# Designs tried in a protein design chat: VHH binders against Probable 2-keto-3-deoxyxylonate dehydratase (xacE). Part 13

Target 1, 289 residues: Probable 2-keto-3-deoxyxylonate dehydratase (xacE), of Haloferax volcanii (d4gp28)
Amino acid sequence: MHYHQLAVSGERRLTASRDSTTYDLTSADADLRTFGDLARVASIARTSVDRLAAELTEDADVVDDAFVDRHATVPVDAEEIWAAGVTYQISEQAREEESSMPDMYFDVYDADRPEVFFKATPSRTVEPGDAIGVRGDSEWDVPEPELGIVLRRGEIVGYTVGNDVSSRSIEGENPLYLPQAKVYDRCCSIGPCVVTPEDVEDPHELEMSMTIERDGEVIYDDATNTSEMVRSCDELVSYFTRHNTVPELAVILTGTSLVPEQPFDLQEGDHVDITIEGIGTLSNSVTTV

## First folded at step 3 (VHH)

Design t07 (framework vhh_6qgx_2)
Fold by ESMFold2-Fast, scan of step 3:
Structure t07 (fold): chain B 289 residues (1-289), chain A 122 residues (1-122)
Amino acid sequence: as target 1 above (289 residues)
Amino acid sequence: QVQLVESGGGLVQAGGSLRLSCAASGFTFSRYAMAWFRRAPGKEREFVAAITRSGGSTFYTDSVKGRFTISRDHAKNTVSLQMNSLRPEDTAVYYCAAEGYFTYYPSEYDYWGQGTRVTVSA
């Protein structure tokens, strides 16, 4: 199933979609308003999220897709969003070109330890349809389309689409500036939904594409496949969870090979669409922060 | 009738390796997610590892990640668990389970094997 979290007239609502029908699960049980609520109840009941949702659909109201699209928020309330880099072959090449220390990127690509870093809190995360941010002090910015892994207490419970928006110019100035290049207001977006593992047979065999529009014209259009990922989802989760305090809900963004080449620079007023096979399209405008 | 038959259990010293196998019959193997659970004496069944229908995704409990590898062979209708760097705390009866979709929860699995015993000595 595809799960959306909605904000409707000051209320949070959780929907589940299957077979072209979308159900408002909150109409079946007013205490189930978020994906986290559903996942928690499923865990306590020792059942899967999808099985619990299927039972709830028997008493749930049906809503239309346009209603979901209008009211969609972040699909999961991740306390922390983390990200990985240098996980795709092309990503390594692109980062090497942009870095003042290219050899470090090759070292990470070949190493046992992957690049894994903290990315965002809820206050820095942008919902579908809202504006992602470009730092006012940055000279070169890019969207980074990525498969997101949704975790509950360190266990994979689903997948989503994410955007690891980055200042390449600040990152390129000095490795010590990576946190400032990656973590700032509106630096991250996730959505449009969470898809459970049952609907993603293989997270390493998904088409991922991105288009960027400026003044009504497509200025970027490219695609890749998660099969190009040289790090597994399990490996990235393992490095995030080991020796760490794991929040109830977290998302890990898995990296990307879709890197717009210079002289491309993400600008205020641009529109970014990221699509992952079997999940959906995450759409955002761009603003300066 | 659906049958799951485990094999490969035994006695092993800490740091050693064992390979468990589960032979499935009586159903269309490729339509089922396969999982391994274990039960230590006096405890309930705990999730160990799972593999999706296609074999494209694998899932592990944190204590076995990097040490255990689950795999499946559709031609032979088998699922295997390669266990490396075994620890005394891995001592348990290991069960093979099948369900039409992946889940972490023992209660969700309709089909179970009889179990195979693994003892890891200090």
Scores: ipSAE 0.000, ipTM 0.288, lowest interface PAE 15.0, mean pLDDT 88

Design t11 (framework vhh_6qgx_2)
Fold by ESMFold2-Fast, scan of step 3:
Structure t11 (fold): chain B 289 residues (1-289), chain A 121 residues (1-121)
Amino acid sequence: as target 1 above (289 residues)
Amino acid sequence: QVQLVESGGGLVQAGGSLRLSCAASGFTFSSYAMAWFRRAPGKEREFVAAITRSGGSTFYTDSVKGRFTISRDHAKNTVSLQMNSLRPEDTAVYYCAAEGYFTYYGSYDYWGQGTRVTVSA
C-alpha cells in the first residue's frame, strides 16, 4: 500500500491507497494519524503495516487522489535523515573520461566502507510541494534524486523518494566542508508517500527519473534504474545501524547517478520533479536560504 | 517507574473462560498501544492481541479471533483479555506489553512478568 500523511484544517491524517482506492485510515481510528502510529501498532502486533491497514479500510472513508495531493506533507516523521554517496555504477567509459577525479572518490567507490553521512533533521526537511533550498553562499547547487529507505528502529518498513540537495561548490573547496555542503536550511525533501516492502518486490529494480523546469521550459530530463546501485539497501542500513544509536523513525537516502553536470546550477524559481517506479513523484520549487 | 502487572491466570477445562487483567502504572497509559503475548512451553513469545491508544481498534492473531476480546479502561489504567472457548493449545504464560519511546533499543519497551494459563482436556 501507499501511505500519505496529510495536514487538513490543522489535523494530521493518514491515508492508505490500494487498487486505485484511497482510504482515510484516521476516519476508522483517530489514534492512527501518522505512518509512525501505524508502524508502532504493527510492531507490537508483530504483523505487517499492510495487514493492519487492510482491516482498517473496512470502516474507513474513501477520499479523492486530488484531495491527498493537495494536503500531502512529509510521509513519515523521520527524526533523522541520513544519506549515502558514491553508490551507483561508474561505467568503463565514464571512468576513463573522468581520469582527473580525486583519488578519494575512486577509493570510496572501490572500498568496503561506503560513504554514509547525516543529512537532515525535521526542521531542515521540506514537504512535497514546498521549496527546497540553495545556500546564498554557494555558486553551484544540484538536486540529487534518490530512493529513500524508511526505517523503524533500524529495520526497513518502507521506501520513499528523496532529494539530497547539495552545494557542489562548497564540497569541492575541501572535503571537510561536506557537512556544510549537505546540511543546511531546506536541504532535503522526502515524499510523496511511503510504500511498504510488499509493494516493492525488489528495491534494486526501479526506474528513477528527474525533470527540472526553469521559466516553463524543461532544462533537465534524465533517468536511471536502481539496478545500477553497486551498494545494496541492506548494506547501507548495516553501516547506519552498526555502532550507532538509531532513532524510532529514520530515512536513508541511497545516492544517485542523476546529477546535472556543469554549467547547470539549481536556481531560485526552478521546479524539480523526481519519480520512482511504484512510489510516485516528489515535486518541489526552489528558494535561496 | 513503569510497571505492568498481570493477573487472572489459572487452571481451566477446555471450553471454559478466563479473564486476564494487566494493571499499568508509572506512565501515561492513554498514550500507548497495548498488547497481549503468550509463551507456550518450549516456544518463543507470540502475539495474541493488541489495542490502540483510545481503544478504537483491536487486532488479533488468527487462532484466537472470535474467541478472545481485548479491552482497556483508561480510568483504571488496565488492559484486559477475555478468553472464551479455551483450547489445550492456549496453554501458555500470558504477558502484557506496552511500547514506550524512552528507550532506543528493542521493541516493547515495557513488559509484565506474566500470568500462567493452563487448559486441561
Scores: ipSAE 0.264, ipTM 0.668, lowest interface PAE 4.8, mean pLDDT 87

Design u01 (from q6d with Q1E Q5V A14P G35A E44G F47L T50A V78L K86R Q118L; framework vhh_vobarilizumab_d1)
Fold by ESMFold2-Fast, scan of step 3:
Structure u01 (fold): chain B 289 residues (1-289), chain A 123 residues (1-123)
Amino acid sequence: as target 1 above (289 residues)
Amino acid sequence: EVQLVESGGGLVQPGGSLRLSCAASGFTFSSYAMAWYRQAPGKGRELVAAITRGGSTYYADSVKGRFTISRDNAKNTLYLQMNSLRPEDTAVYYCAAEGYFTYYSKDSAYDYWGQGTLVTVSS
């Protein structure tokens, strides 16, 4: 199932979609308003999220997709969003030019320890349809489309689409500036929904695409497949959770091979669409922060 | 519009020193990472040294400890100080303006190249 969290007239609502029908689960049980609520109850009841949701659909109101799209918020209330980098296949051309790249890039690519870093709190995370941010002190900014892993107490409970919005210019100045390049106001977006593992049989065989539009014109259009990830989702989860304090709900963004090249610079008024097979499309406008 | 003009190359004895300069125009120099590449006869181009916008440097193992890259943003000029030169350093040296260095990128999106300056290390 696909789970959306909505805000309707100041009220939180949880929907579940299956076979082209969307159900308002909160209409069946007023205490189930977030994906976290559903996941918690499923855990206590020792059942799956999808089985609990299926039972609730029998008493739930049906809503249309346009209603969901108008009211959608972040699909999960992640206390922390973390991210990974250098996780996708390095091209043969890039390997041939190894000496032209910073040594740390290839050191991390070939290492046992992946790049994993803190990305966002809820206060920095933008919902579907809202504006992602570019730093006013940055000279080159890019969206980074990524598969997101949804975790409850360190265990995979679903997947989503994420955008690891980044200042490439600040990042490129000095490795010590990575936190400032990655963590800032409106630096991250997740959505449009959470899809359970039962509906994403293999997270490493999903098409991922991104389009960027400026003034009504498509200025970027490219695609990759998560099969190009040389790091597994399980490996990234393992490195995040080991020796760490794991929040109740977290998301890990898994990296990407899709980054618009210079002279492209993400600008106010741009529109970004990221689509992952089996999950959906995360759409955001762009503002300067 | 974009121009990179190298100077300072020449003939020098082994153990000698040379200072290469690269004058940049037609772009915002202070916003770009800069690099020196070289190409010896019959070989491909190789990165010698790079400097980011913030001043962080990278050196190829073959030149580390002998060469120093620096930049003067007020003069839009890149430098390469070459000490303890060896016959193996004989090459045409090229100035390049590269995209921002980031280990998420597989390739530089933009590179501008100068015409090159010949350095010959011979007795």
Scores: ipSAE 0.000, ipTM 0.146, lowest interface PAE 17.2, mean pLDDT 85

Design u02 (framework vhh_vobarilizumab_d1)
Fold by ESMFold2-Fast, scan of step 3:
Structure u02 (fold): chain B 289 residues (1-289), chain A 121 residues (1-121)
Amino acid sequence: as target 1 above (289 residues)
Amino acid sequence: EVQLVESGGGLVQPGGSLRLSCAASGFTFSSYAMAWYRQAPGKGRELVATITRGGSTYYADSVKGRFTISRDNAKNTLYLQMNSLRPEDTAVYYCAAEGYFTYYPSAYDYWGQGTLVTVSS
């Protein structure tokens, strides 16, 4: 199933979608208002999220998809969002060519330890339809479309679409500036929904595409497949959780190969759509922070 | 229209010096990292020196202590001061403009046509 979290007249509601029908689970049980609530109850009941939701649909109101789209918020209340980098295949030719980049980036690509870093808190994360941010002190900014892994207590409970918005200019000045390049106001978006593992047969066989529009014209349109990831989702989760304190709910963004090349620079007023097969489209406008 | 135009190459004796210049136009020069590459006869291209937007410099081991890269953002010009030149420095030298960090680190967005440096007596 596809799970959306909604905000309707100051009230939070959780919906579940299956076979073109969307159910308001909160109408079946007023205590189920977030994906986290549903995941917690499923865990206590020792059942799957989808099985619990399926039973609840028998008593739930049906809602219009347009209503969901209008009221959708972040699909999960992740206390922390983390991200991974250098996770997609780099061509042998690209590695053979000379580069101004430090060897450390190729070292990470080939290493046992992946690049994993802190990305956002809820206060830095924007909902579907809202504006992602580019830093006012940045000269080159890009969206980074990524498969997001949804975790409860370090265990995979679902997947979503994410955008690891980044200042490439600040990152490129010095490796020690990575936190400032990655963590800032409106630096991250996730959505539109969470899809449970039962509906994602293989998270490493999903088409991922991105389009960017400026002044009504498409200025970027490209696609990749998560099969290009050289790191597994399980491996990234393992490195995040080991020797760490894991929050109740977290998201790990898994990296991307879809980064617009220069002279592209993400600008205020742009519109970004990221689509992952079987999950949906995460849509955001762009503002300067 | 983006252009990088190198100048200053020529014939020098071993131990001599040359200063290469690269005049940039058609883009915001101050927003790009700049680099010098060279390609010797029968060899692939190799990075000689890079200068970041912030002015940090990096050099190939073969030229450390002998070459100095610098930039003048007001004039949109990149320089390479080459001292204590050796026969093995003989190559076509290319100016390159690379933006900022990317997951695909071999890319340079813009290249010049090159200038020949010959170190021989």
Scores: ipSAE 0.000, ipTM 0.152, lowest interface PAE 16.2, mean pLDDT 86

Design u03 (framework vhh_vobarilizumab_d1)
Fold by ESMFold2-Fast, scan of step 3:
Structure u03 (fold): chain B 289 residues (1-289), chain A 121 residues (1-121)
Amino acid sequence: as target 1 above (289 residues)
Amino acid sequence: EVQLVESGGGLVQPGGSLRLSCAASGFTFSSYAMAWYRQAPGKGRELVAAITSGGRTYYADSVKGRFTISRDNAKNTLYLQMNSLRPEDTAVYYCAAEGYFKYYPSAYDYWGQGTLVTVSS
């Protein structure tokens, strides 16, 4: 099932979609307002999220897709969003072009320990349809489309689409500036929904695409497949959770191979769509922060 | 002033029964979801049972079929009927009240002081 969190007239609501029908689970149980609520109850009851949701659909109101789209917020209340980098296949040709990548990137690519870093708090995360940010002090900014892993207490409970918006110019100035290049106002977006593992047969065999529009024209259009990830989702989760205090709900963005090359830079007024097979499309406009 | 006051705990033999009560005051009880949590020595706090403002109930697998959660909105009281008690049910039992949008132990608005239940052979 696909789960959306909505904000409707000051109320939070949780919906579940299967096939062509969307159910307002909050209409069946007023205390099930978030995906986290549902995941918690399912865990305590030792049942799956989808089985619990299916039982609730018998008492739930049906809503249309347009209603969901108008009211959708972030699909999960992640206390922390983390991200991974250098996780996708690097071609032999890219390795031969030594000027295109610093040595440290190849070191990390070949190492046991992956690049994993803190990305966002709720205050820095924008919902579907809202504006992602580019730093006013940055000269080169890019969207980074990524598969997101949704965790409850360190265990995978679902997947979503994410955007690891980044200042490449600040990142390129000095390795110690990575946190400032990655963490800032409106630096991250996740959505449109959470899909449970039962509906994602293999998270490493999903088509992922991104389009960017400027002034009504498509200026970027490319695709990859999560099969190009050389790091597994389980491996990234393992490195995030080991020796760490894990929040109740977290998301890990898994990296990407889709980064527009210079002279492209993300600008105010751009529109970004990221689509992952079986999950959906995360759409954002762009503003300067 | 918000208060949750638990009562009904005590020593009971395996296979016995106890009924816990939680008297609530200082907030609109009927609009809150209510829950019972327990904490055994050396263990973390875990959810035992919850009841929504609308009356739907949820149970931990370890107590399902043995415990029954209920509420009386006219008396602002939450109950937990515990049947077929086992030594592993020994714990301090806590009453919790959550705001309209919260359903996590760490996010509960109000907690009681707890009542000890000891199941001893």
Scores: ipSAE 0.000, ipTM 0.158, lowest interface PAE 19.6, mean pLDDT 86

Design u04 (from q06, 18 letters changed; framework vhh_7d4b_2)
Fold by ESMFold2-Fast, scan of step 3:
Structure u04 (fold): chain B 289 residues (1-289), chain A 124 residues (1-124)
Amino acid sequence: as target 1 above (289 residues)
Amino acid sequence: QVQLVESGGGVVQPGRSLRLSCAASGFTFSSYAMGWYRQAPGKQRELVASITRSGGSTYYADSVKGRFTISRDNSKNTMYLQMNSLKPEDTAVYYCAAEGYFTYYSKDSAYDYWGQGTQVTVSS
């Protein structure tokens, strides 16, 4: 099932979609308002999230997809969002020009330890339809479309779409500026929904695409597949959870190969759509922060 | 209009020193990370040393650590490589390079601007 969190007239609501029908689960049980609520109850009841939701749909109101789209917020209340980098296959051409690429890139790509870093708090994460941020002190910014892994107490409970918005100019100035290049106001978006593992048979066999519009014209349109990811989701989760304090709910963004070529620069007024097969489309405008 | 001009190369005996200079013009020098590359006959071009926009951080290849020092003067639009205790293995054409933006996700990780190169020969 696909789970959306909505904000309707100041009230939080949880919906579940199955077989082209969307159910307002909060109408069946007023205490179920977030994906976290549903996951917690399923855990206590020793059942799956999807089984619990299926039982609730029997007493739930049906809503249309346009209603869900208008009112969608972040699909999960992740206390922390983390991200991974250098996780996708390096092209044959890039490998042939190995000496022109920074040693740090190949060191991490070939190493047992992946790049994993803190990305965002809820206060820095924007909802579907809201504006992602580019830093006012940045000269080059890019969206980074990524598969997101949704975790409850360190265990995979679902997947979502994410955008690891980044300042490439600040990142490029010095490796020690990576945190400032990655963590800032409106630096991250996740959505539009959470899909459970039952709806995602294999997270490493998903088409991912991105389009960027500027002044009504498509200026970027490209696609990749998560099969190009040389790091597994389980491996990334393992590195995040080991020797760490794991929050109740977290998201890990898994990296991307899909970045607009130079001299592209993400600008105020741009519109970004990221689509992952079986999950949906995460849409955001762009503002300067 | 954009130019990187290297100077200071030459022929020296082992154990001697050379100072290479790279004079930049036609662009905002302080907005670019800078590096020195070298290429010996029959070998690929390799990164020798690099320095960030501000000059606050530097990198050196293992083969030159402790012997070479990279620096820059943003007021003069110039980058330097001080080469001490030169060895025959240091013989190569040395290239100045300017990189506007570094990104490990870029398909084109090459530096934006290159100089024509200056020959350094260490022989007896």
Scores: ipSAE 0.000, ipTM 0.125, lowest interface PAE 18.1, mean pLDDT 85

Design u05 (framework vhh_7d4b_2)
Fold by ESMFold2-Fast, scan of step 3:
Structure u05 (fold): chain B 289 residues (1-289), chain A 122 residues (1-122)
Amino acid sequence: as target 1 above (289 residues)
Amino acid sequence: QVQLVESGGGVVQPGRSLRLSCAASGFTFSSYAMAWYRQAPGKQRELVASITRSGGSTYYADSVKGRFTISRDNSKNTMYLQMNSLKPEDTAVYYCAAEGYFTYYPSAYDYWGQGTQVTVSS
């Protein structure tokens, strides 16, 4: 199932979609208002999220997809969003030409320990349809389309689409500036929904695409597949959770190979659409922060 | 603030040599891999040579291998390209480029210079 969180007249509602029908689960039980609520109840009842949702649909009101789109917010209340980098396959030719790439990149690519870093709090996370940010002190910015892993208490409960918006100029200036390049106002977006593992047979076999529009014209259009990830979702979760305090709800963004090439620079007024097969499209405009 | 400034270009006869320099300012030079690209009229920009941040390894395009040598001096924030046995086919605008340490693509450089013209003619 696809789960959306909505804000309707100051009230939060949770919907579940299956086979072209969308159900308002909050209409079946007024205490179920977030994906976190549903995941908690499923855990206590020792059942799957989808099985619990299926029982609730029997008493739930049906709503239009247009209603969901008008009211959609972040699909999960992640206390922390983390991200991984250097996770996608590089070509054999690029590896043979190692001198054209930083030594640190290949050290991490070949290492047991992946790059995993803190990305965002809810206050820095942008909902579908709202504006992602580029830093006013940055000279080169890019969107980074990524598969997001949704975790409850360190266990995978779903997947979503994410955007790890980054300042490449600050990142490249000094390794110690990575946190400032990655963590800032409106630096992250997730959505449009959470899809449970039952509906994603293999998270490493998903087409991922990104389109960027400027002044009504498409200026970027490319695709990749999560099969190009050389790190598994389970491996990334393992490194995030080990020796760490994990929040009740978290998201890990899994990296990407889709980064627009020079001379592209993400600018105020741009519009970014990221689509992952079986999940949906995360859409955002761009503003300067 | 951030600048890459190329110098050393000019007009030379076939078989002669030129040395290009790229002076960097406004960023931490030692944190960046560096490269020389060139673009001839009517052709796409191509990678000529690159050097890792430490200077520990270098790459050369097949067309220049054995004739060109890339080097860097991190204490001077400067990169060089020694071009020997120049051919008419080497005629192009040569660009200095700096690539950040987490850049995923060899051609996706964070900073570019304005370019310096190299003309090899009779």
Scores: ipSAE 0.000, ipTM 0.169, lowest interface PAE 16.1, mean pLDDT 86

Design u06 (framework vhh_7d4b_2)
Fold by ESMFold2-Fast, scan of step 3:
Structure u06 (fold): chain B 289 residues (1-289), chain A 122 residues (1-122)
Amino acid sequence: as target 1 above (289 residues)
Amino acid sequence: QVQLVESGGGVVQPGRSLRLSCAASGFTFSSYAMGWYRQAPGKQRELVAAISSSGGRTYYADSVKGRFTISRDNSKNTMYLQMNSLKPEDTAVYYCAAEGWFTYYPSAYDYWGQGTQVTVSS
């Protein structure tokens, strides 16, 4: 199933979609308003999220896709969003061309320890349809389309689409500026929904594509496959959770090979669409922060 | 045992085409990014083109963009380089390389072939 979180007239609602029908689960049980609520109840009842949702659809109202699109918000209330880098074959090459310290990226390729870093809080994360940010003090910015792993208490409960928006110019000045290059206002987006592992047979066999439009013209259009990840989802989760305090809900963005090369520069007014097979399309405009 | 074997090199006139092939054995070809490097007499080895393990991503050096096309057939454990509009400056020994990580630095590649000579002369 595909799960969306909605905001409708100041009220939060959770929907579930299967076989072209979307159900408002909150209409069946007013206490189920978020994906986190559903995941918690499923855990306590020792059942799967999808099985619980299927039972609820018997008493749920049906809503149309246009209603979901109009009211969609962030699909999961992640207390923390973390990200991984240098996880795809091409990502290291693209970053080394721009970095003042390219040897550090070769070190990561050969290491057991992957690049994993803190990315965003809810206050820095924008919902589908809202504007992602580029820093006013940055000279070169890029979107980074990524598969997101949704975790509850460190365990995988689903997948989503994410955008690890980054300042490449600040990152390229010095490795110590990575936090400022990665963490800022509107630096991250996730959505449009969460899909459960039952609907993602293999997270390492998914087509991922991105298009960027400027002034009504497509200026970027490319695709990759998550099969090009040299790090597994389980490996990234393991490094995030080990020796760490894990929040109730978290998302880990898994990195990307779709990095627009110079002279591309993400600009105010651009529109970014990221699509992952079996999940959906995350769409955002761009603003300066 | 791991082997990369290049073929398709030769002597051609300027403006002509050649297709190089790299046959791989002894490792899981579909898990490795592949690249073509070249080395002209008295020069350093340089990356010409690279292709991701799935074939979904490619890279080309500025000197060959628009003229060369890299491709792969994972079912045949073979990578190709189609070289069009060849110039005297393309004269070099061409090497096949395999890497579990996609990089343009020669030292980062896990496996190398012995090379095949391409000569572009009148």
Scores: ipSAE 0.000, ipTM 0.105, lowest interface PAE 18.1, mean pLDDT 85

Design u07 (from q6d with Q5V S7T A14P Y37A A40V E44G R45L F47W A49S T50A A60Q N76S; framework vhh_7b18_3)
Fold by ESMFold2-Fast, scan of step 3:
Structure u07 (fold): chain B 289 residues (1-289), chain A 123 residues (1-123)
Amino acid sequence: as target 1 above (289 residues)
Amino acid sequence: QVQLVETGGGLVQPGGSLRLSCAASGFTFSSYAMGWARQVPGKGLEWVSAITRGGSTYYQDSVKGRFTISRDNAKSTVYLQMNSLKPEDTAVYYCAAEGYFTYYSKDSAYDYWGQGTQVTVSS
């Protein structure tokens, strides 16, 4: 099932979609307002999220897709969003041109320890349909489309689409500026929904695409497949959870190979659409922060 | 220290009733979802019922209409009223608590369990 979190007239609501029908689960049980609420009840009732949702649909109101789109917010209340980098296959051409890449990049690609870093809090995370940010002090900004792993208590409970918006110019100035290049106002978006492992049986066989539109014209259009990831989702989760205290709900963005080349820079007024097979499309406009 | 103490088990005839109580201490009871699970001889642990902190209740299909879960936040106690008991309800019944925490550690206990109370339904 696909789960959306909605904000409707100051009230939070949780919906579940299956077979082209969307159900307002909160209408069946007022205590179930968020994906986290549903996951907790499923846990203590020793059932799956999808099975509990299916039982609730028998008493739930049906809503239309336009209602969901109008009221959608972030699909999960992740206290922390983390991200991984250097996780996709490096081409032979890039290897042959390795002197043009920082030594650290190839060191991490070849290492047992992956690049994993803190990305966002809820206050920095943008909901579907709202504006992602580019730093006013940055000269080169890019969207980074990524598969997101949704975790409850360090265990995979679903997947979503994410955007690891980044300042490439600040990152390129010095490795110590990575946090400022990655963490800032509106630096991240996730959505449009959470899809359970039942619907995403293999997270390493999903088509991922991104289009960027400027002034009504498509200026970027490319695709990859999560099969190009050389790091597994389980491996990234393992490095995040080991030797750490994790929030009850977290998201890990898994990296990408889709980054627009120079001289491209993300600009105010741009529109970014990221689509992952079986999950959906995360859409955002762009603003300067 | 966190403690969950179950009472109210015992021997009862088929068709009879029992009320289980679980007294909680060492945590803010009203901030926890509470549940009952049972260990049937020769079977794995089976969840019976759950109550959210807001009071919504959930039941396994085999006990719906016969069992009622409730909570008393002032007494930090969760109850399981069991009516129309059947021989197949014979089990050790465990009280469980799951918090609405912000953070967890992979090596930390996330849930709290009681010691269990034996319920035997026989003629």
Scores: ipSAE 0.422, ipTM 0.745, lowest interface PAE 3.0, mean pLDDT 88

